# VH-VL binders against BTB/POZ domain-containing protein At4g08455, part 11

Target 1, 243 residues: BTB/POZ domain-containing protein At4g08455, of Arabidopsis thaliana (Mouse-ear cress) (q6dbn1)
Amino acid sequence: MRCISCREEYLPRNAGTCKECYVEAGETEEELKREIDDLKAKVAFLRLSSSLDHGTSSTSRSFTDVVLIASEDNAGSPPIPAHKSVLVSRSPVFKAMLENEMEESLSGTIKISDVSYDALRTFVYYLYTAEACLDEQMACDLLVMSEKYQVKHLKSYCERFLVTKLSPDNSLMTYAFAHQHNAKHVLDAALSQIVENMDKLTKREEYMELVEKDPRLIVEIYEAYLSKQVNTAAGGTSTSKTS

## First folded at step 17 (VH-VL)

Design A2 (from A1 with heavy chain S99N)
Fold by OpenDDE, fold request of step 21:
Structure A2 (fold): chain C 243 residues (1-243), chain A 121 residues (1-121), chain B 109 residues (1-109)
Amino acid sequence: as target 1 above (243 residues)
Amino acid sequence: EVQLVESGAEVKKPGSSVKVSCKASGGTFSSYTISWVRQAPGQGLEWMGRIIPIFGTARYAQKFQGRVTITADESTSTAYMELSSLRSEDTAVYYCARNPIFYYKHGFDYWGQGTTVTVSS
Amino acid sequence: QSALTQPASVSGSLGQSVTISCTGTSSDVGGHNYVSWYQQHPGKAPNLMIYDVSKRSGVSNRFSGSKSGNTASLTISGLQAEDEADYYCSSYTDSSKWVFGGGTKLTVL
């Protein structure tokens, strides 16, 4: 029989498509599903809570324009204009800041510490568009900001990006970074990378430094490593019994 | 803009110690390593050592082993380099430089302005 | 660790091309692609020009990097007056350290 997709001859036991095309179609379906889920999440993130429209005219007037200023050390950086309503809708922390008549709410100025102008600009832009051009450093900066201001969608976006930038070389430092900033997805991915490359990484100076300064992380790494070894051994014994 | 701001010029006597600071602004301090590089007058760049703030660990060039101590304070995003038993040959401009952790082997992307340390009797 | 070997000086005329070499060992330049180049003007901090042997760090396409064996090279094409500076190569080492070249003074004639 000829595959309806690739037109190659395949064994008649397969229903209309060859095994390769079937697998490819499955992978494509999974990718599309992920894309759809991502789009849904983006739409949800960008939805302005309509509930703000039903509140009394007096509360809507309270969310006027605000400016965000990068840390005091960047006194020369221009303020970034934003809408209080957008900030409140995207961040529970901004909501708390702006609803409690804090100085920020009264002054219309929010000072953001320990961020560059570029990072802050990108952060604000993301709150409006759910888009950001990331490099590794920007992703780290925005991840930390997203954690601080509880912007979950941005945090996930940054983590996803950083996972794609993982390598055996940077895995140890990334693992520690992920722990420090509660980046679970990055942490898991980094841990996996470390476990897969234990033979090489344990010989590096950076590994010895980690042993010296944070032996708890080393224990976690070895626990994960052992778990993987046990599972692999168990899986190998099950395949030998069916032959 | 990301900046590394170093402490001011120092004049020291032989046998004394100097401590230079490097404050990082505009970035996540735990997402990069800090190296110290010195340059004697009319000479080339010399790597002294580096710290990984997230590890809290430092490594040093063999030449400076036992005389240099590099530390970091994450709360202030500041790295320090202390050099002891100063000699006239230690007269140099001292630079701090950054390596992001995701590509920390690739190069120093940002540098401090340099701190001039003069060792004179 | 011994410094990487660079020529002390190179010169070229405006509009010409010059190449600066950086020679190391199999434990640094020859062992991996973690070679970077820096430009330093008098009284200024070094600026990263090239990383990973050939990747430009936001600099003009007149700057290019290459490597063969234990020798990395920086080529500057279409020389301009502002290119007059000191140039340093660097490499990460197998011992998890950094090493710099001795530096090359470029004079534009």
Scores: ipSAE 0.876, ipTM 0.954, lowest interface PAE 0.5, mean pLDDT 90
Fold by ESMFold2, last read:
Structure A2 (fold): chain C 243 residues (1-243), chain A 121 residues (1-121), chain B 109 residues (1-109)
Amino acid sequence: as target 1 above (243 residues)
Amino acid sequence: EVQLVESGAEVKKPGSSVKVSCKASGGTFSSYTISWVRQAPGQGLEWMGRIIPIFGTARYAQKFQGRVTITADESTSTAYMELSSLRSEDTAVYYCARNPIFYYKHGFDYWGQGTTVTVSS
Amino acid sequence: QSALTQPASVSGSLGQSVTISCTGTSSDVGGHNYVSWYQQHPGKAPNLMIYDVSKRSGVSNRFSGSKSGNTASLTISGLQAEDEADYYCSSYTDSSKWVFGGGTKLTVL
């Protein structure tokens, strides 16, 4: 028989498509599914905004009613004007803060500690647009802020970026970082890198430092390694055991 | 926006200790490591040790093992280096410097301004 | 007792090129190890110029790095007066420790 896609001859049990073309089509389909899921999540994030109702009125469309201030040691950071309706629609934490007549709701000022002006400005921009320009440092900063303010869409956005920056070299520290900041996608990707490179990484000083930090993290690594060995030998599926 | 701010200059007697601080801003403290590097007058750069804040573990150059202690406080984004049993040859400028965890093998991308420590009797 | 060997000084004329070497072993400079280069002007903190063989963002294209065997090299082309400084190489070793070269004073003639 000839493969319908690449025209090469193959054994009859491959029913019109050779193994190589079938695998390639499956990989492309998975990529497209991920893109569709991302676009659906982005649309859902933007569509839930109460600001659409506020933004349609001529009296409130351009008017801001709250400011955010990065309260680092560097005094004089500009206030960042925003709309309460956007903040509350996209962050349960801002919703609780601003809808329950707390000090921030009355003063119209939200002071954010432990964040740079540039990171806070980028965070607010993301709340409006679902977009941010990332490098590794900004992605870490926004991931931490997204966890603090419960902005799941941004957290996933930062996680996908950081996963593209993983390597065996940085996997041990990234694993601990992801564990501390509850970054499941980064955690799973780092764990896979560690398991795939176990023979080299267990000889590194950083591995011994991870043992010193928290032996329970080492147990998680070994459980994932053993589960992969059992699944490979027995044909089973890998388990996702993380905390 | 990334900045490392070190504590002020110190004058110490031989046999005493010194503790230098390094406050980091403009980044997530758990996303990088902090090293201490010193430079005696007219001399080169000498790595003393580092801490990995996400692990809370420190490692030291062999020359300083037993005399140096490097710690970090995540809540204040501050690293500390304490050097004990000071000698006159410990007179130097002490720098803190950082490595992002995603590129921690690629060198020190940001440095403090340096802390001058003078050891004299 | 520098772990990495650099020449103590080099000199070059304006507009010409100089190369500064950094020699170590297979456990620090060689193999899969990264070598970084720093420029330090008097009274200032060091400034990262090159990591591995790649230029740091914002550094002039006149600076380039290379590595062959256990020797890394920093090349500065189109030499300018402000290039006069001390230059250090550094590596993260197989033992997970940082080491520096002894430094090279560049004089622009």
Scores: ipSAE 0.758, ipTM 0.868, lowest interface PAE 0.8, mean pLDDT 83
Fold by OpenDDE, last read:
Structure A2 (fold): chain C 243 residues (1-243), chain A 121 residues (1-121), chain B 109 residues (1-109)
Amino acid sequence: as target 1 above (243 residues)
Amino acid sequence: EVQLVESGAEVKKPGSSVKVSCKASGGTFSSYTISWVRQAPGQGLEWMGRIIPIFGTARYAQKFQGRVTITADESTSTAYMELSSLRSEDTAVYYCARNPIFYYKHGFDYWGQGTTVTVSS
Amino acid sequence: QSALTQPASVSGSLGQSVTISCTGTSSDVGGHNYVSWYQQHPGKAPNLMIYDVSKRSGVSNRFSGSKSGNTASLTISGLQAEDEADYYCSSYTDSSKWVFGGGTKLTVL
């Protein structure tokens, strides 16, 4: 039979398409599904909560513009303008800050501590567009900011990016970083990398440092390692019985 | 902009100790390591040691082992280097330098301005 | 750990090319690709020029890095007056430490 997709002759055991084309089609479908889900999430994130539907006459306080300032000790960072409505829509923390008679709401100025101007600018840009140009450091900075201001969509975005930057070499430090900042996806991915490379990583000085400072994390690593080994052993015994 | 700002110049007597600070701004302190590198007048760069703030652990060059202590305070994003039993040979500019954790083996991407430590009798 | 070996000085004329060598051992330069180069002007902190043997850190394409065996090389093409500086190589080591070269003074003639 000829494959409908590649027109190559394939063994009749495969219904309609060759195995290669079938696998490729499946991969493409999965990729498209991921893209669709991502787009849906982006659209959902960018939707301004129309507070319009609850009929109670509470005077729609027209949110005025605010400025965000990176409070670095260096007095010279330009303020970043934003809309209160956007901030409130994207962050529960900003909502709490701006709906309450806090200084930030009254002054129209929000000081953001421990962030660079570039990171803050990128953060604000993301709140409007759900897009950011990330490198590893920017992703880390924005991840921390997203956690602080509870911008879940951004946090996930940063985590996804950081996962793609994981390597055996950086996995131990990344694992600790993920723990510190409650980055679950990064944590799981880093743990996987560690477990897969246990033979090499246990010989590293960084591993010994981790043992010294946080033996609990080491226990977690070994638990994951053992679990993987047991599962692999169980899977190997099932294939030998069917031959 | 990422900046590493070091403490001011120090003049010390032999046998005393010096503690230099390095305040990091413009980034997540836990996302990079801090190294200390010194340079004696007219001499080359010498790596002294590093700290991993997320681990809270430091490692030192053998030459400085037992005499140098590197610490970090995450709450202030500040790293410290303390050198004890100072000698005239310790007269140098001391630099802090950064390595992001995702590529911490690749090089020092940011440096402090340097702190001049003079050890004089 | 003994410093990586660099020539004490190199010189070149404007527009010419110069190469600075950095020789280590199999436990540092020869063991992996974690070699970096720094430029230092008088009274200034070092600036990262090259990392991972050959990757430029936001610097001119006139700067290039290579490695063969235990020797890394920095090549500066089209020498300019501003290139006059001290250059240091550095390598990560198998002991999870850093080592620097002795430095090379580049004079532009």
Scores: ipSAE 0.875, ipTM 0.954, lowest interface PAE 0.5, mean pLDDT 91
Fold by OpenDDE, last read:
Structure A2 (fold): chain C 243 residues (1-243), chain A 121 residues (1-121), chain B 109 residues (1-109)
Amino acid sequence: as target 1 above (243 residues)
Amino acid sequence: EVQLVESGAEVKKPGSSVKVSCKASGGTFSSYTISWVRQAPGQGLEWMGRIIPIFGTARYAQKFQGRVTITADESTSTAYMELSSLRSEDTAVYYCARNPIFYYKHGFDYWGQGTTVTVSS
Amino acid sequence: QSALTQPASVSGSLGQSVTISCTGTSSDVGGHNYVSWYQQHPGKAPNLMIYDVSKRSGVSNRFSGSKSGNTASLTISGLQAEDEADYYCSSYTDSSKWVFGGGTKLTVL
């Protein structure tokens, strides 16, 4: 029979599509599903929380415009204009900051410490568009900012990007970074990289430095390593009994 | 803009110690390492050592082992280099330089302005 | 660790091409692709030009890097007056340290 997709001859036992085309179709379906989920998440993130639905007369305090300023060390950086309504809708921290008549709310100026102008600009841009051009450093900076201001969608975006930049060489430092900034996806991915490359990484000076820094992290690494070994051993024994 | 700002020039006597600071701004301090590199007058660059702030650990060139101490304070995003038992040969410009952790082997992407240390009797 | 070996000086005319070599060992330049090049003007900090042997760090396409065996090379094409500077190679080492070359003074004639 000829495969409907690739038109190649395949064994008659398979109805309609060859095994390869079936697998490819499945992979494509999964990819599309992920894209759809990502788009849904983006739309959800960009939706202005219409506080309109619950009837309680909370006096829609007309949010005035606000400016964000990068830390004082960036002498001369221009302020970044934003809408309080957008900030409040995207960040629980900004919401808390701007609703509590804090100095920032009254002045219309929010000072952001320990961030570059470019990072802050990118951060604000993301709050409006859910888009950012990232490199590894920008992703780190935005990840930290997203954690600080509880912008979950941005944090996830940064984590996904950083995961694609993981390598055996940077995995140890990235693992520690992920721990410090509660980046679970990056942490898990880094841990996986470490476990897969234990033979090489344990011989590196950076590994010894990590041992010196936090032996608890080393324990976690070994626990993960052992778990993987046990699972591999168990899977190997189940296939041998059926022959 | 990312900047590494070093402390001012120092004049020291032989046998004394010098501590140079390097304040990092415009980035996440835990996302990169800091190296110290010196350059004697009319000479080349010499790597002294590095610290990984997120680890709090430092490694040194063999030449400086036992005489140099590199530390970092994450709360202030500042790295320090202390060199003891100073000699006339230690007269140099001392640079701090950054290595991002995701590609820390690729090179030093940002440098401090340098700190001149003069050791004279 | 012994410094990487560079020629002390090279010279070229305006518009010409020059190549600076950097020779190490199998434990540094020859062991991996973690070779970088720096330009330093008098009284200034070094500036990263090339990393990973051949990747440009926001610099002109006139600068290119290559490696063969234990020797890395920086080539500057279309030599300009502003290219007159000291150039340093650097390599990460197997001992998780950095090593620099002795530096090369480039004179533009």
Scores: ipSAE 0.875, ipTM 0.954, lowest interface PAE 0.5, mean pLDDT 90

Design A2 (from A1 with heavy chain S99N)
Fold by OpenDDE, fold request of step 21:
Structure A2 (fold): chain C 243 residues (1-243), chain A 121 residues (1-121), chain B 109 residues (1-109)
Amino acid sequence: as target 1 above (243 residues)
Amino acid sequence: EVQLVESGAEVKKPGSSVKVSCKASGGTFSSYTISWVRQAPGQGLEWMGRIIPIFGTARYAQKFQGRVTITADESTSTAYMELSSLRSEDTAVYYCARNPIFYYKHGFDYWGQGTTVTVSS
Amino acid sequence: QSALTQPASVSGSLGQSVTISCTGTSSDVGGHNYVSWYQQHPGKAPNLMIYDVSKRSGVSNRFSGSKSGNTASLTISGLQAEDEADYYCSSYTDSSKWVFGGGTKLTVL
């Protein structure tokens, strides 16, 4: 039979496609599914909760214009204008801040601590567009901000980016970073990277430093390592029985 | 903009200690390492040591081992370098410098303005 | 750790090219590609110019880096007056430390 996709002759084990084309099609399908899911998530993130429309006329007036200021010790970052309604819709933390008539709500000014102007600007931009240009550092900064303000979509976005930047060399530090900032996806990916490279990483000075400072993390690493070894051993025994 | 701001100039007597601070503004302090590099008048750059704030651990050049202590306070995003048993040869400009953790082997991307330490009798 | 070896000084005319060498060992420059170059003007902090042997850190394309064996090189093409400065190489080491070169004073004639 000829494959419908590549038109090459193949043994008729699969209905209409060769094994290679079938696998490729499957991979493409999975990729498309991921893209669709990502788009859906973006659309969902950008949807203004309809509940803002049904609230009494009095609540709608309370969410007027606001400015965010990066409170760096260095004086003079320009304020970033935003809409309270957008902030409230994107962040439960901002919602809580602005609904409780805190000083920020009354003044129309929100001070954001420990963030650069560029990071804050990018953060606010993301709240409106669900888009950001990231480098490794910006991703770290936005990840921390997203955690603080509970912007889950942004956090996930940053984590996905950082996962692509993982390497054996940076995996130990990244693992610790992920723990500190509750970045589960990054943590899991870093852990996987560490486990795969245990033979090399355990000989590094950074590993010894981690042992010294937080032996609990080392235990977690070894637990993961052992788990992987056990699973590999179990899988190897299953393939030997079918031969 | 990311800035490393160091403490002011120091004049010290031989045998005393000096502690220099480096405050990082902008960015996540736990996402980079801090090194200390000194430069004597008319001389080259000399790496002294580094700290990984997220680990809280420091490593030092052999020349300064036992005499230098590098620490970090994450709550204030500040790194410190303390040098003890000061000698005239320790007269130098002391710099803090940053390495992001994702590429911490790729060079120092930001530097402090430097702190002049003068050791004189 | 002994400093990386650089020439004490180099000079070039405006518009010309100069090369600064940085020689280390197999445990630093020769062991990996974690070599960086810094420019320092009088009274100022060093500025990162090149990292990973040849990657530019937001600097002019006139600056280029290379490595062969235990020797890294910084080449500055089309010399300008503002290029007059001290240049330092650095390398990450196998012992997870940093080492600097002795520095090279570049004079533009």
Scores: ipSAE 0.874, ipTM 0.954, lowest interface PAE 0.5, mean pLDDT 90
Fold by ESMFold2, last read:
Structure A2 (fold): chain C 243 residues (1-243), chain A 121 residues (1-121), chain B 109 residues (1-109)
Amino acid sequence: as target 1 above (243 residues)
Amino acid sequence: EVQLVESGAEVKKPGSSVKVSCKASGGTFSSYTISWVRQAPGQGLEWMGRIIPIFGTARYAQKFQGRVTITADESTSTAYMELSSLRSEDTAVYYCARNPIFYYKHGFDYWGQGTTVTVSS
Amino acid sequence: QSALTQPASVSGSLGQSVTISCTGTSSDVGGHNYVSWYQQHPGKAPNLMIYDVSKRSGVSNRFSGSKSGNTASLTISGLQAEDEADYYCSSYTDSSKWVFGGGTKLTVL
């Protein structure tokens, strides 16, 4: 049979298109569906912001009622004014912190440790706009903050970004990072990279260091590797049995 | 802002040890590695070893194997380098430097100010 | 002994270009290894200028890196007085260790 799209010869078990063209079309559709899901999530996030939009604009009083401060040792970090209503709408952690009679609710100040001013500013900006300019370091910083403050929309955004930045070179450290910070999508993608490059990566010192860190992670890697090897061998033989 | 701040200058006698600290701020400590690089007066840069905080593991240049210990404390975002059995040729400026884990093979994007260690009797 | 070979010094006049070489082996420069370049002024910590062939953000467009075979090169065009400094190359080797070149003193005439 010949593929109706690319006109290349293919096996007749596919629906009139060759496997390569069918896979390419499916990948494009998958990317568009992912984009649609992202836009839906952004719209839902903005609706949470819409409870704020009726009374706030660049042309009127902001009514900010809380300040966030990066608690790094750097003197002179400017406070970041914000709205409690926005923070509680985006984060169950801020909700618990600000709706109870806790230190932060009474003082009107939220001190956040181990974060740069730039990362904190970007984090707050995202809570208002669902937008952030990411690089790999900012994505790591925001992912950690998103996990701490349970901002799932931002965590997912950071994870998708970091997945696009995975390579065999960084996969071992990224796997450990994702495991420590509960970044399931990054962890799964890093695992796939490790399994695909097992023969190269097992020769590096970083692999032995991962063994030293946490043998349970190595067990997960080997289980995934062995499962893939068995499935590949079984799937690559059209009429054979495996034992 | 990202900063690496090292401990102050030290004067040591031969045969003793020195421990230099490197406090990192303005970033996620588990998202990068820390290396120690020294520079003797009038000399070039010499890599001593590094630690990967997310692993908690360290590796050393062969020249320093057995004399250097590099550790990290994630709770304080601080790395440490301890060099034992000091000799006069260990007189140098000791730098800490970092690599983000996604680009850890691309070089050291931030450096400490350097710690001068003088070994003399 | 330095693992990467750099010339001990190079010089150039204001406004001219200069190129600093960094030669290693297939296990540190030549393969898929990245070569980074650092500028160090007297009494200061090194500053990353180039990582691989890419310029670090905020570094002048006058600095560029390239690599061919086992040799990496740093080119500084439009020399200015403040470019007078020591320059080091570095690489992460196949044995998972960092190495530095011996350094090159750039003199601006």
Scores: ipSAE 0.772, ipTM 0.876, lowest interface PAE 0.8, mean pLDDT 84

